# Designs tried in a protein design chat: VH-VL binders against Mitochondrial import inner membrane translocase subunit tim50 (timm50). Part 3

Target 1, 142 residues: Mitochondrial import inner membrane translocase subunit tim50 (timm50), of Dictyostelium discoideum (Social amoeba) (q55c70r191to332)
Amino acid sequence: PGGKKYTLVIDIDALTEITKTSKYPTLYKRAGLDFFLDHLRKDYEIYLYFNGNIPQNKYEQLQFKIDTNGKYFTGLLYPETGIKERNQFSKKIEMLDRDPSKVIFIDAASPYDHPNVINIGKFKSNSKDKLLIELLPVLESF
Below, E stands for the ipSAE of ESMFold2; O stands for the ipSAE of OpenDDE; V2 stands for 0.75 times the mean of E and O plus 0.25 times the DockQ between their complexes.

## First folded at step 1 (VH-VL)

Design n01 (framework fv_nivolumab)
Fold by ESMFold2-Fast, scan of step 1:
Formats: sequence, structure tokens, C-alpha cells
Structure n01 (fold): chain C 142 residues (1-142), chain A 123 residues (1-123), chain B 107 residues (1-107)
Amino acid sequence: as target 1 above (142 residues)
Amino acid sequence: QVQLVESGGGVVQPGRSLRLDCKASGFTFSDYGMHWVRQAPGKGLEWVAVIWYDGSDKYYADSVKGRFTISRDNSKNTLFLQMNSLRAEDTAVYYCARDTYVYDSSGYYFDYWGQGTLVTVSS
Amino acid sequence: EIVLTQSPATLSLSPGERATLSCRASQSVSSYLAWYQQKPGQAPRLLIYDASNRATGIPARFSGSGSGTDFTLTISSLEPEDFAVYYCQQYSDWPLTFGQGTKVEIK
């Protein structure tokens, strides 16, 4: 059928800052997030990746804050156990059961220099950047 | 079903004290920050105070700072507002309100409110 | 503190008409803006959060838009139960502040 051409996996730290060490834990969204995801969801199946710093019982609540009506994400990905930083990329791809050449990662802190990994850095709420808006035309060109 | 029920309102003379209670049910109280918001008769809403989910931090509006104390008892699912040195301008309906969930909140907006309790400070 | 100014103060309309309510912030609040509905003798009810997201159970006729300093709440076709006071609230900075309210009343 008219399935999606590519799979996009986005590290939650590339989309949000979750301030766990502040007196009041908060989630800050990167500028242009809704515009970015709304445009890409038509051509990509989109997975939200939770890295090992987030408790598993919070995954659905955090997804809800980013995607309140469930329209953006195809599913959630997360590490199972004891994943070393240098092999996190391999673990991510193994979870999808997809053709690796058609999976694109938007990562915050991946140590890998890989053609399918786009590192836009961990989102810091004080930066007020427009990186998601700038990245959108690049991904739409695929 | 989420419920917040305020109590403790009444008529009080200027300079005296009053304590408001807010009993929560239908959710894990210890996962949520809680707020007090007031509304003077015929006027708009005014934020009063917040307490973090674990009681570790608190903030107050300048108009009540030093006079009001927010506190909570998570074992009893109860929020408190201790109001000291009451003034005529403190006359209002006081609402307790639930903050958004601690790990997924980017803000401090209120998804559930109590029905309010009226505090009248006679001049 | 961030001041929110709502306009108009009162909006007189008939059922079936479109209502557009404005909220303007004294400085940028990004998208950290919520809208509430309050009926006489009742507590406020959350309608919209993060400027444009409808709260659970809120009818599709309610929509929010805007970012930065200029925000709107739109009710596409007024129902009898929609005649109420509407408040905007920012949560970009402390202290949390509300607008003064817009009363939507029957013409």
C-alpha cells in the first residue's frame, strides 16, 4: 500500500529539556516542534526514543505532553538494560526490525558519526534555537 | 474521579488568621504540584501560591508573601493554606488547583479545580 | 510580572455566531498560555493549554492559536452553554498571571 518511505527516530532530549534536578521538574519544548512533527508524519513513521535517564513508568505521560492527541508518533522506543553509550545506536536500530538504510536518527548526544544520524544537540531551554525549523526542509528533501 | 474539596472559609476580622484545607481524591496526590488561586467578588483570578509535589519548594504572590504559608500532607492527601494578618483585600473565593503532572509539565496550568471556599475579611 | 490584557471586556453575541477572544502579553510567553472558562458560581474549567492544545473532553468548536505576545481563543459556533467568562493565563515566568477576563454574553 502507500506505506511510509522512511522511519524517523527522535531522541526525546533533541525535542525537549526535562529538568529533573530543579526544585520543580518541568518539560520544556523545542521551538517549532509541532510544526516539525506535523509536516513529517505524512512521509515518515516517527518513533520517540527515551534514553536511559528517564524512568519507564513516565514514558506515556511524557509522550502525552508532546503529542496530546496521539497524532505524531507511531510508537515509543527505549533501552531495556545496561546499554553502554558507544553501542546505543546499534541497540536503537535493533529495536525497530526495519531496514537500517531507511532509518534516520535525530539524536541529542550520540557519540557516533554515522550517515543516518543527525545530531542537533541536547535541547537546552535557554537556547531558544530554531534548529527543528531549519532541519525540516532537509528531511523533506529525502 | 478526580476531586478537590476546599474547607475552612468563613467571616473573619482584619488582623486575624484562618486556615484553608483542600482534600484530594481520585489521583496520586504526591505526584502533583498544587496551587491556591483566589477570586475577589466580581473580579478576576489571582494566583496565590504553589507547593511542589514533595513539599520541597514553595512560591508566593508578592501580595501574600510573609503572611500566607502553603503546606501539604501527602499521607493524608491534603493541601493547606495558613492565612495570617488578614486584610480586607484578601476577601475572595479561594480555589485549590492541581498542577500538571510532575515529569511531563512544561508549565503551571490547572487541569482540575476545587469548587472554592469563601473568605470574607470584614473591615 | 507579565501582564495579560484581554479584549474585548464584553462580547455580546447570539447562539450560532463565531466568537474571537484576544489575549495580549506584555512580554513573550512563547506558547506557555492556557485558557479557562468560568460560569457563574462555578470553578474555572481548563479549555486550552500550550496555546493551541485542547484539554480532554473540550469540544472541537474551541480552538486556540498564537505565540509570543498575541493569542486568540475562537469558538466557531456559540452554543447556549458557552456564554461565560473566559480567562487566559501565562506560565512562562513567576508569578503566574491571569488576564482580567472576557465576558461572552447573549445579545
Scores: ipSAE 0.006, ipTM 0.505, lowest interface PAE 10.6, mean pLDDT 81

Design n02 (framework fv_nivolumab)
Fold by ESMFold2-Fast, scan of step 1:
Structure n02 (fold): chain C 142 residues (1-142), chain A 121 residues (1-121), chain B 107 residues (1-107)
Amino acid sequence: as target 1 above (142 residues)
Amino acid sequence: QVQLVESGGGVVQPGRSLRLDCKASGFTFSDYGMHWVRQAPGKGLEWVAVIWYDGSDKYYADSVKGRFTISRDNSKNTLFLQMNSLRAEDTAVYYCARGEYVTDSGYFDYWGQGTLVTVSS
Amino acid sequence: EIVLTQSPATLSLSPGERATLSCRASQSVSSYLAWYQQKPGQAPRLLIYDASNRATGIPARFSGSGSGTDFTLTISSLEPEDFAVYYCQQYSDWPLTFGQGTKVEIK
């Protein structure tokens, strides 16, 4: 036991691509995802944020696809009615009941200027990147 | 207990049509993508088609595209495969298989017993 | 399409021996690979998913390993009920494809 100093909120689209095209209708994980989450869970409370594209009653099932052993995520955050693609940092922190200065957001939406928001873009399996691997040392240094 | 039961197989002449049904029980059918996989006598497994949990997306193997139609009725917990313009090469045991929870699925955790379709003159 | 090649086509072994089955993909499938067991007259049964995770109810003697293009299914000590045909399957890209199978038979 012991409290973690920081809270990390990660947009599911920053971690996975769920393709709706008939050519690639599969759930893809961003490179290094399991390694990334396994390391950060030691020092962070990690929340998975859903953007409202999947019915709410299936969010836990989708989390299970990412976190099969139930070891990474502290909890799930759902969009409030009317919130979709816009980065609304203030509304997201209201869901957590945490000190805003101790919450870091990893977002997948278009660029948004806020000191506690890191925008790494939506994951696309056809682009193949190392962003999670590159981000890990930065977050571990906090 | 999860169960998938196929029906509708039989002997049919080339060029004719046949419909296969797969009745699901023991789980929330509407939460899973569903697949058809076939196996010709003495041969290996061949993936045929998929339908998403809500019926909104479908994908087919090139060998059946344009001839087969996958569909589902979530109110009846039933998966269907409408097979048109049947060819001798379609002769196989057809399996209904359960995919992943929410959306498309890659691997199959439960399979039906299979139903034999024989296309011959 | 992604082609999966299994080797050997047939393994002739005795109960108690270790079985090692290979599956090679024509291009990277990351860890999106499953293994199935099929006995004569029966539907296939899921053994391993995501290359190395054992499905519910599958004995510990079955293990999977590998990533990218080279995958292995190992049965540490064959039991009589393990003599069957084994298939690998990729789900990295559409269409979904299976290997041609490896038959594990009694020597």
Scores: ipSAE 0.005, ipTM 0.538, lowest interface PAE 11.9, mean pLDDT 81

Design n03 (framework fv_nivolumab; at its last look DockQ between E and O 0.05; V2 from the best seeds 0.00; counts 0 for: pae O 4.3 > 2, placed apart)
Fold by ESMFold2-Fast, scan of step 1:
Structure n03 (fold): chain C 142 residues (1-142), chain A 121 residues (1-121), chain B 107 residues (1-107)
Amino acid sequence: as target 1 above (142 residues)
Amino acid sequence: QVQLVESGGGVVQPGRSLRLDCKASGFTFSDYGMHWVRQAPGKGLEWVAVIWYDGSDKYYADSVKGRFTISRDNSKNTLFLQMNSLRAEDTAVYYCAREVYDFWSGYFDYWGQGTLVTVSS
Amino acid sequence: EIVLTQSPATLSLSPGERATLSCRASQSVSSYLAWYQQKPGQAPRLLIYDASNRATGIPARFSGSGSGTDFTLTISSLEPEDFAVYYCQQYSDWPLTFGQGTKVEIK
């Protein structure tokens, strides 16, 4: 599987806030996001998870707004329905054909069950936090 | 076609209030987020505030938070900035600016001519 | 907040010369960076957005490059109307911030 030791699955809501200043939404990145992804992509397969609150026709556009040079993400994961369901997400991770003990999920919300889940909460652009910066050394220790 | 015209600037004493208006024309005002940006004489640009296209949310620079209020009237194509408790450091040309209309915005495609606010005793 | 540092503060050149202006961000802004031109007594004018895309009506001599923290605005051959102050602006995070400006002046 891609030659990396670990797989990282990240909920887009843990990395970004999409908000509507104009009629079309604007994407804001959590502090340290680009450094975080650029550092981890060398040791991890990184999958971006969309939770169903984002229109399907925007998935690729949103991926490339985060990853403009196509270098961070190995692929995308998204639900089959518009409803965010724990079992559906877990099944999709299993379909990646990876050892579950080597898959780490960075979660924005508590509904998802997985062996290695790190919940850092939804990103809010109107407040500064350092959670990605603080998380990086932890992920490097794996 | 697209025009933004600021008004309401002038000389005001510290601690007083002033309201700036920005009249928009040539586009569907209610589709756009609108911003105020200021520039002190001989200095650079400083972002002040934003209001969502529908007025549902607002953000302010820390330097003006609690003193300035941004608002809009979409029926009149007008953006407002209510400035209270004015300080000498608020002296600047105030520009209203339209953020670009696409999925990824936060930069400005049109600016008004600016209106000068001078806060002095 | 994200701090943008522009260099040099002043660039003295003659018409026909190449101008290279730098903007460095205190943290990554990806490609969420715009460049503006401001002439004396006028409002700023958008030149470049998303680091490298020219705005409508902007001449081909203006180009932008860079990503992450290091950005450059290049004017390949200065025309008389290009002598102005140039500002970079990030829109990666709140609050929106501008660089302090680079003045391009006639030698």
Scores: ipSAE 0.098, ipTM 0.586, lowest interface PAE 3.2, mean pLDDT 84
Fold by OpenDDE, look of step 2:
Structure n03 (fold): chain C 142 residues (1-142), chain A 121 residues (1-121), chain B 107 residues (1-107)
Amino acid sequence: as target 1 above (142 residues)
Amino acid sequence: QVQLVESGGGVVQPGRSLRLDCKASGFTFSDYGMHWVRQAPGKGLEWVAVIWYDGSDKYYADSVKGRFTISRDNSKNTLFLQMNSLRAEDTAVYYCAREVYDFWSGYFDYWGQGTLVTVSS
Amino acid sequence: EIVLTQSPATLSLSPGERATLSCRASQSVSSYLAWYQQKPGQAPRLLIYDASNRATGIPARFSGSGSGTDFTLTISSLEPEDFAVYYCQQYSDWPLTFGQGTKVEIK
């Protein structure tokens, strides 16, 4: 539909952390996030996935905080009720109406192994990892 | 139409307490974070406090922290500001305002007309 | 806190003229900036959000631009009802902060 080669679904917890440990709520972005998304949007249709720990009516404003100019994300994906963890990938594909072989998920915590799922762990603001930068060449090689 | 109506303002002596009310109508009150913003006479705007849509969290400006308490009753579509240990510098028109981005931080698309609080000896 | 500095403090113009108001942030606020209009004895009214989006019901003569630390509110042709005080507000970080305001007055 958009002429993109692949579809990328990214768990928000893999990219950001919202914490209240400070005086006020703060959203932290994983290092290299803007660079990561800017490069991938050339070949990927990118969706932001929410895991249900955030109120649904706050999804758009969080998307705005991550992608202020609206140039990275094609859309949002929501959690479904009554679905076991092992069925989440299939449900996500079902929501997207895309070829499953062309869909890649970046998860914060994947309860199951799947060739199209890349688990990079939940982001913590005190982490100084380079996972996004390391992952970018891999995703660009597809 | 969206409407916010503040009440409870008046003249009080320093050290006294006062409670402000803000009655909301024309929208689903429980879906929105609410704020208090004040304006001293002839001065600019100062953010005071915020309360989450469901009352699950609250935050305050340093100037009022420990003295003011923001709260809400979603069943009554009402926002409150309990002001204790009032000081002369608390003198201001107090506005209640609806936030568009209430999960983290945001701007205000609707304001009440304000209620004047005067703290003087 | 993030300090917003507006300039000029007062802008004296005639109806029909172009008004350009500046808001500078002490640190980057990305596009998390709003503009408000306030007339005497009234509550502030939202004009612009996210730096450049015009709020519902706001005339086309109002426009916002900028990102990072430098922002501008432009009124292309002043109407009599546009003479008021204008405030910028950032929502990039806590606490929420406002500029000190720019008064647009009739020459």
Scores: ipSAE 0.025, ipTM 0.691, lowest interface PAE 4.3, mean pLDDT 89
Fold by ESMFold2, look of step 2:
Structure n03 (fold): chain C 142 residues (1-142), chain A 121 residues (1-121), chain B 107 residues (1-107)
Amino acid sequence: as target 1 above (142 residues)
Amino acid sequence: QVQLVESGGGVVQPGRSLRLDCKASGFTFSDYGMHWVRQAPGKGLEWVAVIWYDGSDKYYADSVKGRFTISRDNSKNTLFLQMNSLRAEDTAVYYCAREVYDFWSGYFDYWGQGTLVTVSS
Amino acid sequence: EIVLTQSPATLSLSPGERATLSCRASQSVSSYLAWYQQKPGQAPRLLIYDASNRATGIPARFSGSGSGTDFTLTISSLEPEDFAVYYCQQYSDWPLTFGQGTKVEIK
């Protein structure tokens, strides 16, 4: 097979914390972020999702700070795509032209029960969690 | 007291160049993103360009992209706008504007008095 | 590009009256909207940021409301110094854009 089987859509708040009070923004990566993305990009196409708390004119700069060499992300998604309506995962994924059952959303918002959503919570930069690494076996089992 | 003072405006023929300066005082200039906003006579406001606090990023309105260059010298507390290939539609009062101190911002808490650029044959 | 449409183009009112100014965005700007006042021969002055927060030194008679695509600036009781042109501005996406202005003039 020459194509990637699954599409992964990851909320930026599940991967990073960005300070809002600094003289300049400081982006803190969740533990294991680069390892996680580098391993998954081999079998997944990966989209970075921006939530409504971030103005659209910041998207390109934030993507560059996470993926400096353009290796990880297939593209960017944001609230206007309809992927997430009223803070819930939506079946409106026509932008991706993908089977909805093959789109997995890694969410940072409050947990809700949906078969295609894995909620790992917002990253706080003073945490030593290993949640990204612990998620790898689950995503590799598909 | 925060002050922004533009200079360098004047009358110029189409196709020529001008450089605008904006001298800042009363605040730590290197902490703030800076913008140029213009207003044609009797018309509304049009955003022109932005430069980040350290000069690392620049963005332009489509109407000036490729012709105008925004820059800054933080050691001299000065913002610049180099305007090349000027056209009649570039005739306006040009304001320098200070973006509020916050990464998620994009609004302007202080403005200069403006400098008039007239592009006329 | 996000187009901001202000209504009405002109408000003719007397001192003491309530002014209600509308700004509509062509797509959602969330709460990333500011309001400015501009008097003849002067630079704009920030009134409201993030849709509803008054800037430093702005009198309580000015208030902003709305989110998404529909925004309102209200002046609860017009003072003589409030007769001016008012602009909304979005900072959700590039390019930053302004509405065309609403002139508040003395009847």
Scores: ipSAE 0.161, ipTM 0.719, lowest interface PAE 4.1, mean pLDDT 86
ESMFold2 (binder alone), look of step 2: mean pLDDT 94; pTM 0.953

Design n04 (framework fv_nivolumab)
Fold by ESMFold2-Fast, scan of step 1:
Structure n04 (fold): chain C 142 residues (1-142), chain A 119 residues (1-119), chain B 107 residues (1-107)
Amino acid sequence: as target 1 above (142 residues)
Amino acid sequence: QVQLVESGGGVVQPGRSLRLDCKASGFTFSDYGMHWVRQAPGKGLEWVAVIWYDGSDKYYADSVKGRFTISRDNSKNTLFLQMNSLRAEDTAVYYCATDYEWELPFDYWGQGTLVTVSS
Amino acid sequence: EIVLTQSPATLSLSPGERATLSCRASQSVSSYLAWYQQKPGQAPRLLIYDASNRATGIPARFSGSGSGTDFTLTISSLEPEDFAVYYCQQYSDWPLTFGQGTKVEIK
């Protein structure tokens, strides 16, 4: 299902800073985000992961703000509340029913000790970075 | 349906204070953030300040930090801008604006109110 | 802060001609860019948001494109009411910033 060779699971905080000016949250995209996703969607299944900081009734609205044409993401993932396992990568990939060796997780949280987890840190809109632009060639070479 | 009406503009001397009001109608004011944007005569637009939907947080342009205070009264559907220590460069038409249907940018604007700071 | 530079400062064209307006950002704003139209004595009117989405009620002759640092507003065939000043605005980072404007005037 999906027909792609690899799966990316990307933490929303690694792609965006969500700022709440209204009762609805607002999004700031990390530099190169649209270019990054547009290139990787061709070879990867891409799942957007919500880490529990966003209300569930906003998930699809936020996905739409990132991906207005519905072309980047294969689906959304969100954890069950109360999960306290040390192996967060294992728990997240179980949601996909995929071969763990073919799943790459791009994370904003504390670094995980796992071969398939890339931690690029939480995006803050008040700073300039090129991390998505620099990461793209690495993922394309995979 | 959405309507924003500014008031309180006028002529003031440098160093004085002025308060602008913006009355909102046609939407649930307490659910949305509010902004002030200004435009000096014959010049472009400059964002001034924002206040969160519940008043819990605020941000200002560097040019007005420490001098201007944004506030709101959700029970009266009114946005305020308290302008202290006014300078000649604060002379502008001041607009209130909201991101009602779009998070950002500004889909609704008031008519503007002119503030002239003259020495 | 992010500086937006619009070019040209003035664009002199005739009705029926195509207008192409540019907006360049000093750093990436991704797709968080809007375009506004302002007529003399009036508040700005939102035309385009998220770089390429037309706001409600905006005629199809207006289109936006671009991503990152280079953005374009195109008016495919100018109508008399389109002669106005156009501003781009980024909402990627605080503070929010506008370009200096491009005046589209009749030749």
Scores: ipSAE 0.044, ipTM 0.564, lowest interface PAE 3.8, mean pLDDT 83

Design n05 (framework fv_nivolumab; at its last look DockQ between E and O 0.07; V2 from the best seeds 0.00; counts 0 for: pae E 6.4 > 2, placed apart)
Fold by ESMFold2, look of step 2:
Structure n05 (fold): chain C 142 residues (1-142), chain A 119 residues (1-119), chain B 107 residues (1-107)
Amino acid sequence: as target 1 above (142 residues)
Amino acid sequence: QVQLVESGGGVVQPGRSLRLDCKASGFTFSDYGMHWVRQAPGKGLEWVAVIWYDGSDKYYADSVKGRFTISRDNSKNTLFLQMNSLRAEDTAVYYCAREYYDSSGFDYWGQGTLVTVSS
Amino acid sequence: EIVLTQSPATLSLSPGERATLSCRASQSVSSYLAWYQQKPGQAPRLLIYDASNRATGIPARFSGSGSGTDFTLTISSLEPEDFAVYYCQQYSDWPLTFGQGTKVEIK
């Protein structure tokens, strides 16, 4: 594995919103995103999770827009991993070759009933958002 | 105690203008994206427009682009919809709605104000 | 633009029966879907957000399920106050869109 104490898997919809209403769509970052990721990467391996709403040929492009210098994310995860399937979190986490008790999933959609899954909702760029700021001390307490 | 109160509806001839106001109270208005949603008599709901919490960005349904302008005054806790070049198909009850910042549901709606566009 | 198609258009049932309402999206909306109830002369009321989470104060008889393109609202045992029109609404992408509605009426 990567040698870090914990692995963090974050749904892209918890970090960004991409508008589709213009010729040149805009990517919005959730408030505090860069501080959040840069702070946590010291103790976490961080994977960016792409959900089924995002075309696969866009994954690397979107990763680059969020992490231009390649310093935040250890890698990408996507629907083919099955990690967000209900009632299968423990089984799918084993596929990462990591201690499941040290893997935390930050989810934007429907909640799992699992102690290692934290749901902070989909980022909505049209509203003022404080959730990443509020989450940071929780993740530091692990 | 969250309240949204629309005003400014009425009967107007095609081609004329109206402005709708939505007065908000009971919450920090400047934290929330705000929407207009309309419902023609006996019909379903149609999303009309959104404005960002700070007024920085706006989106419109195709049916109203170029004719309607959404705006807000955060110092007065008020949302506006300026409706120009009104058409018969704009006849509807107009609701203002609050989008919850950690969910995408519209958790509070006003009572609605009726706009009737007729000759 | 994402089109939401609700079925059936009308559901005629008696109090105590189970109601099952369908909403289908023209493309995936993941779990970014809400359900509303609307009674005559009233504004819509949020029931379900993020496909399956009940809004504050919504009775447990209301449940939502689904993801992607196929979504269901279930009312496990209809109460007299549940006879109304129900709308689904997606927020996966702009513009936001609503389904055409399903009317649940007394048989």
Scores: ipSAE 0.044, ipTM 0.685, lowest interface PAE 6.4, mean pLDDT 84
Fold by ESMFold2-Fast, scan of step 1:
Structure n05 (fold): chain C 142 residues (1-142), chain A 119 residues (1-119), chain B 107 residues (1-107)
Amino acid sequence: as target 1 above (142 residues)
Amino acid sequence: QVQLVESGGGVVQPGRSLRLDCKASGFTFSDYGMHWVRQAPGKGLEWVAVIWYDGSDKYYADSVKGRFTISRDNSKNTLFLQMNSLRAEDTAVYYCAREYYDSSGFDYWGQGTLVTVSS
Amino acid sequence: EIVLTQSPATLSLSPGERATLSCRASQSVSSYLAWYQQKPGQAPRLLIYDASNRATGIPARFSGSGSGTDFTLTISSLEPEDFAVYYCQQYSDWPLTFGQGTKVEIK
């Protein structure tokens, strides 16, 4: 109905593989990423979650590499410093003032069982998959 | 012009230590990840080690782990390889190499410095 | 570790002929593969990165193709200066690895 009903929280590792040896890290996108985000942004609030392995001063640069015109993401979520995650879905929801039943988390972490979590694993650039392409129709049906 | 110049090679006995230096010029050294690659006489290329642009992380080939230490001094535009507990199989020409496209290959290499480990 | 196997070990050709060099990976490296040329007594020279992109200053006769586990370097018409050893290298996973090399020599 009319407005954005659901919120997506997407782990950056589910969308990209990032190399960090140089000051300006190279970002490799999962197949269909731009098409995936461009379609879902119309019906979803989309938050990009950073996992803490990337220096904070690079977050804006990396977001720009994914979303050059600032059109995909509603906002960015940063990891809590010094606290080990216990339940990844619940932990990430704490960062949002949203109804948990309307938040869907696309996670790159090791698989775990939760109704609102879609685990597609870390993107590995050494293999091309079609997971984002296959997932898009499912999310569009919500 | 981008230039990498290795030094410090020579003949050493097994079990000894040697330090290789790689002096960089013509680019902002502190922006680039740097690697060491070696080549035994008449053999192919073998990757040895990498150091991140700011020195924050490092990786090593299994053959050198615990014996070699990669380091850098960004204020001096210099990359180092400290080689301890040298073995005959470490005999090789050692190249320093720049990772230009952030792990997309090595666009600049030094001339190489020969390390010979023999009794 | 990812093992790269190059074939043939030696390719004997004449100037003007087409050279086709193969590199196969033990597991997928996506497009994270580079090709290098090395002449005796010299450091390697980057030819191709990301499987198919020519490095700066590399002549158009050099081209790369492939993805996943099967890669090819093609030299469309060999010049005298092209007789050298060629190496493929993956940067998909640690440790970084090179193929054993293909020697392109004068017939």
Scores: ipSAE 0.216, ipTM 0.611, lowest interface PAE 1.8, mean pLDDT 82
Fold by OpenDDE, look of step 2:
Structure n05 (fold): chain C 142 residues (1-142), chain A 119 residues (1-119), chain B 107 residues (1-107)
Amino acid sequence: as target 1 above (142 residues)
Amino acid sequence: QVQLVESGGGVVQPGRSLRLDCKASGFTFSDYGMHWVRQAPGKGLEWVAVIWYDGSDKYYADSVKGRFTISRDNSKNTLFLQMNSLRAEDTAVYYCAREYYDSSGFDYWGQGTLVTVSS
Amino acid sequence: EIVLTQSPATLSLSPGERATLSCRASQSVSSYLAWYQQKPGQAPRLLIYDASNRATGIPARFSGSGSGTDFTLTISSLEPEDFAVYYCQQYSDWPLTFGQGTKVEIK
């Protein structure tokens, strides 16, 4: 329906680190995030997934901090009530009216192994990694 | 210096209620998320609840959800834990703890207050 | 919930020896892991945060390493005041959870 080749669902913790409970929250972007999203939006519908560890009232604010011009993300996804670890992938698929075979999940901490799931771990701002840069060629090859 | 002082612990019968207080000093209380952590006698640590710096959100352990309520009064630098429908397994030393500013564990703890639930 | 399993349950060592404590997570917690020290009758004290960063005032003999599911706390040379119970804790997902603890006792 969107004219894109695939649908990409990305956990926010895979892309950024944010403070949650403190008065002055800071958002740190994973290295290469803007470049990553800008390139992928050509061929992918990109959804930002909130894993339930962030207050719902911060969703739009955080989306804006990552995608100020609203050009990267097609929409936001958030957890449903009663989600269990073993059913997490199925629930994520159910959140989208798309062909499941064309949905790719970039997860931050899910232990399950699925062909459509790429786990890149949670981002920490004090760490140095090149995961997004390394992942981009893979996603572009599809 | 940062200081957290719990109070309100005591001996109660099952089914009863109890409220714990945690008085904070030495820092800007309203800037920090606060937690309750408990420790049964001779046992390990168990996270109980968290409240955002401004009280805008709360999370609970499943073991206390629906029975305990965490709250705070930033004007009084005080954290609260309202415990209802107490059970024997709620017996523990209850600590209030300050979340490290960048959400990196708990950097300051109170001395704890003992809650004993016994018939 | 994420289950943290610490090993060994008890570690008997002498002052001056190296202590190695393990914490394993049931699922990846990335680097969202802290270590605490607790002495009898006292509240826990934060030692390590984000898997490998020493908290303020923590001696250099304490170090943390690991990521994902396997973490290690190392005390390079035990001091008499280091004999205590040590807990790991994850803050990757709700609910926050602790390991069951490792007791470091004097041989």
Scores: ipSAE 0.032, ipTM 0.708, lowest interface PAE 3.9, mean pLDDT 88
ESMFold2 (binder alone), look of step 2: mean pLDDT 94; pTM 0.951

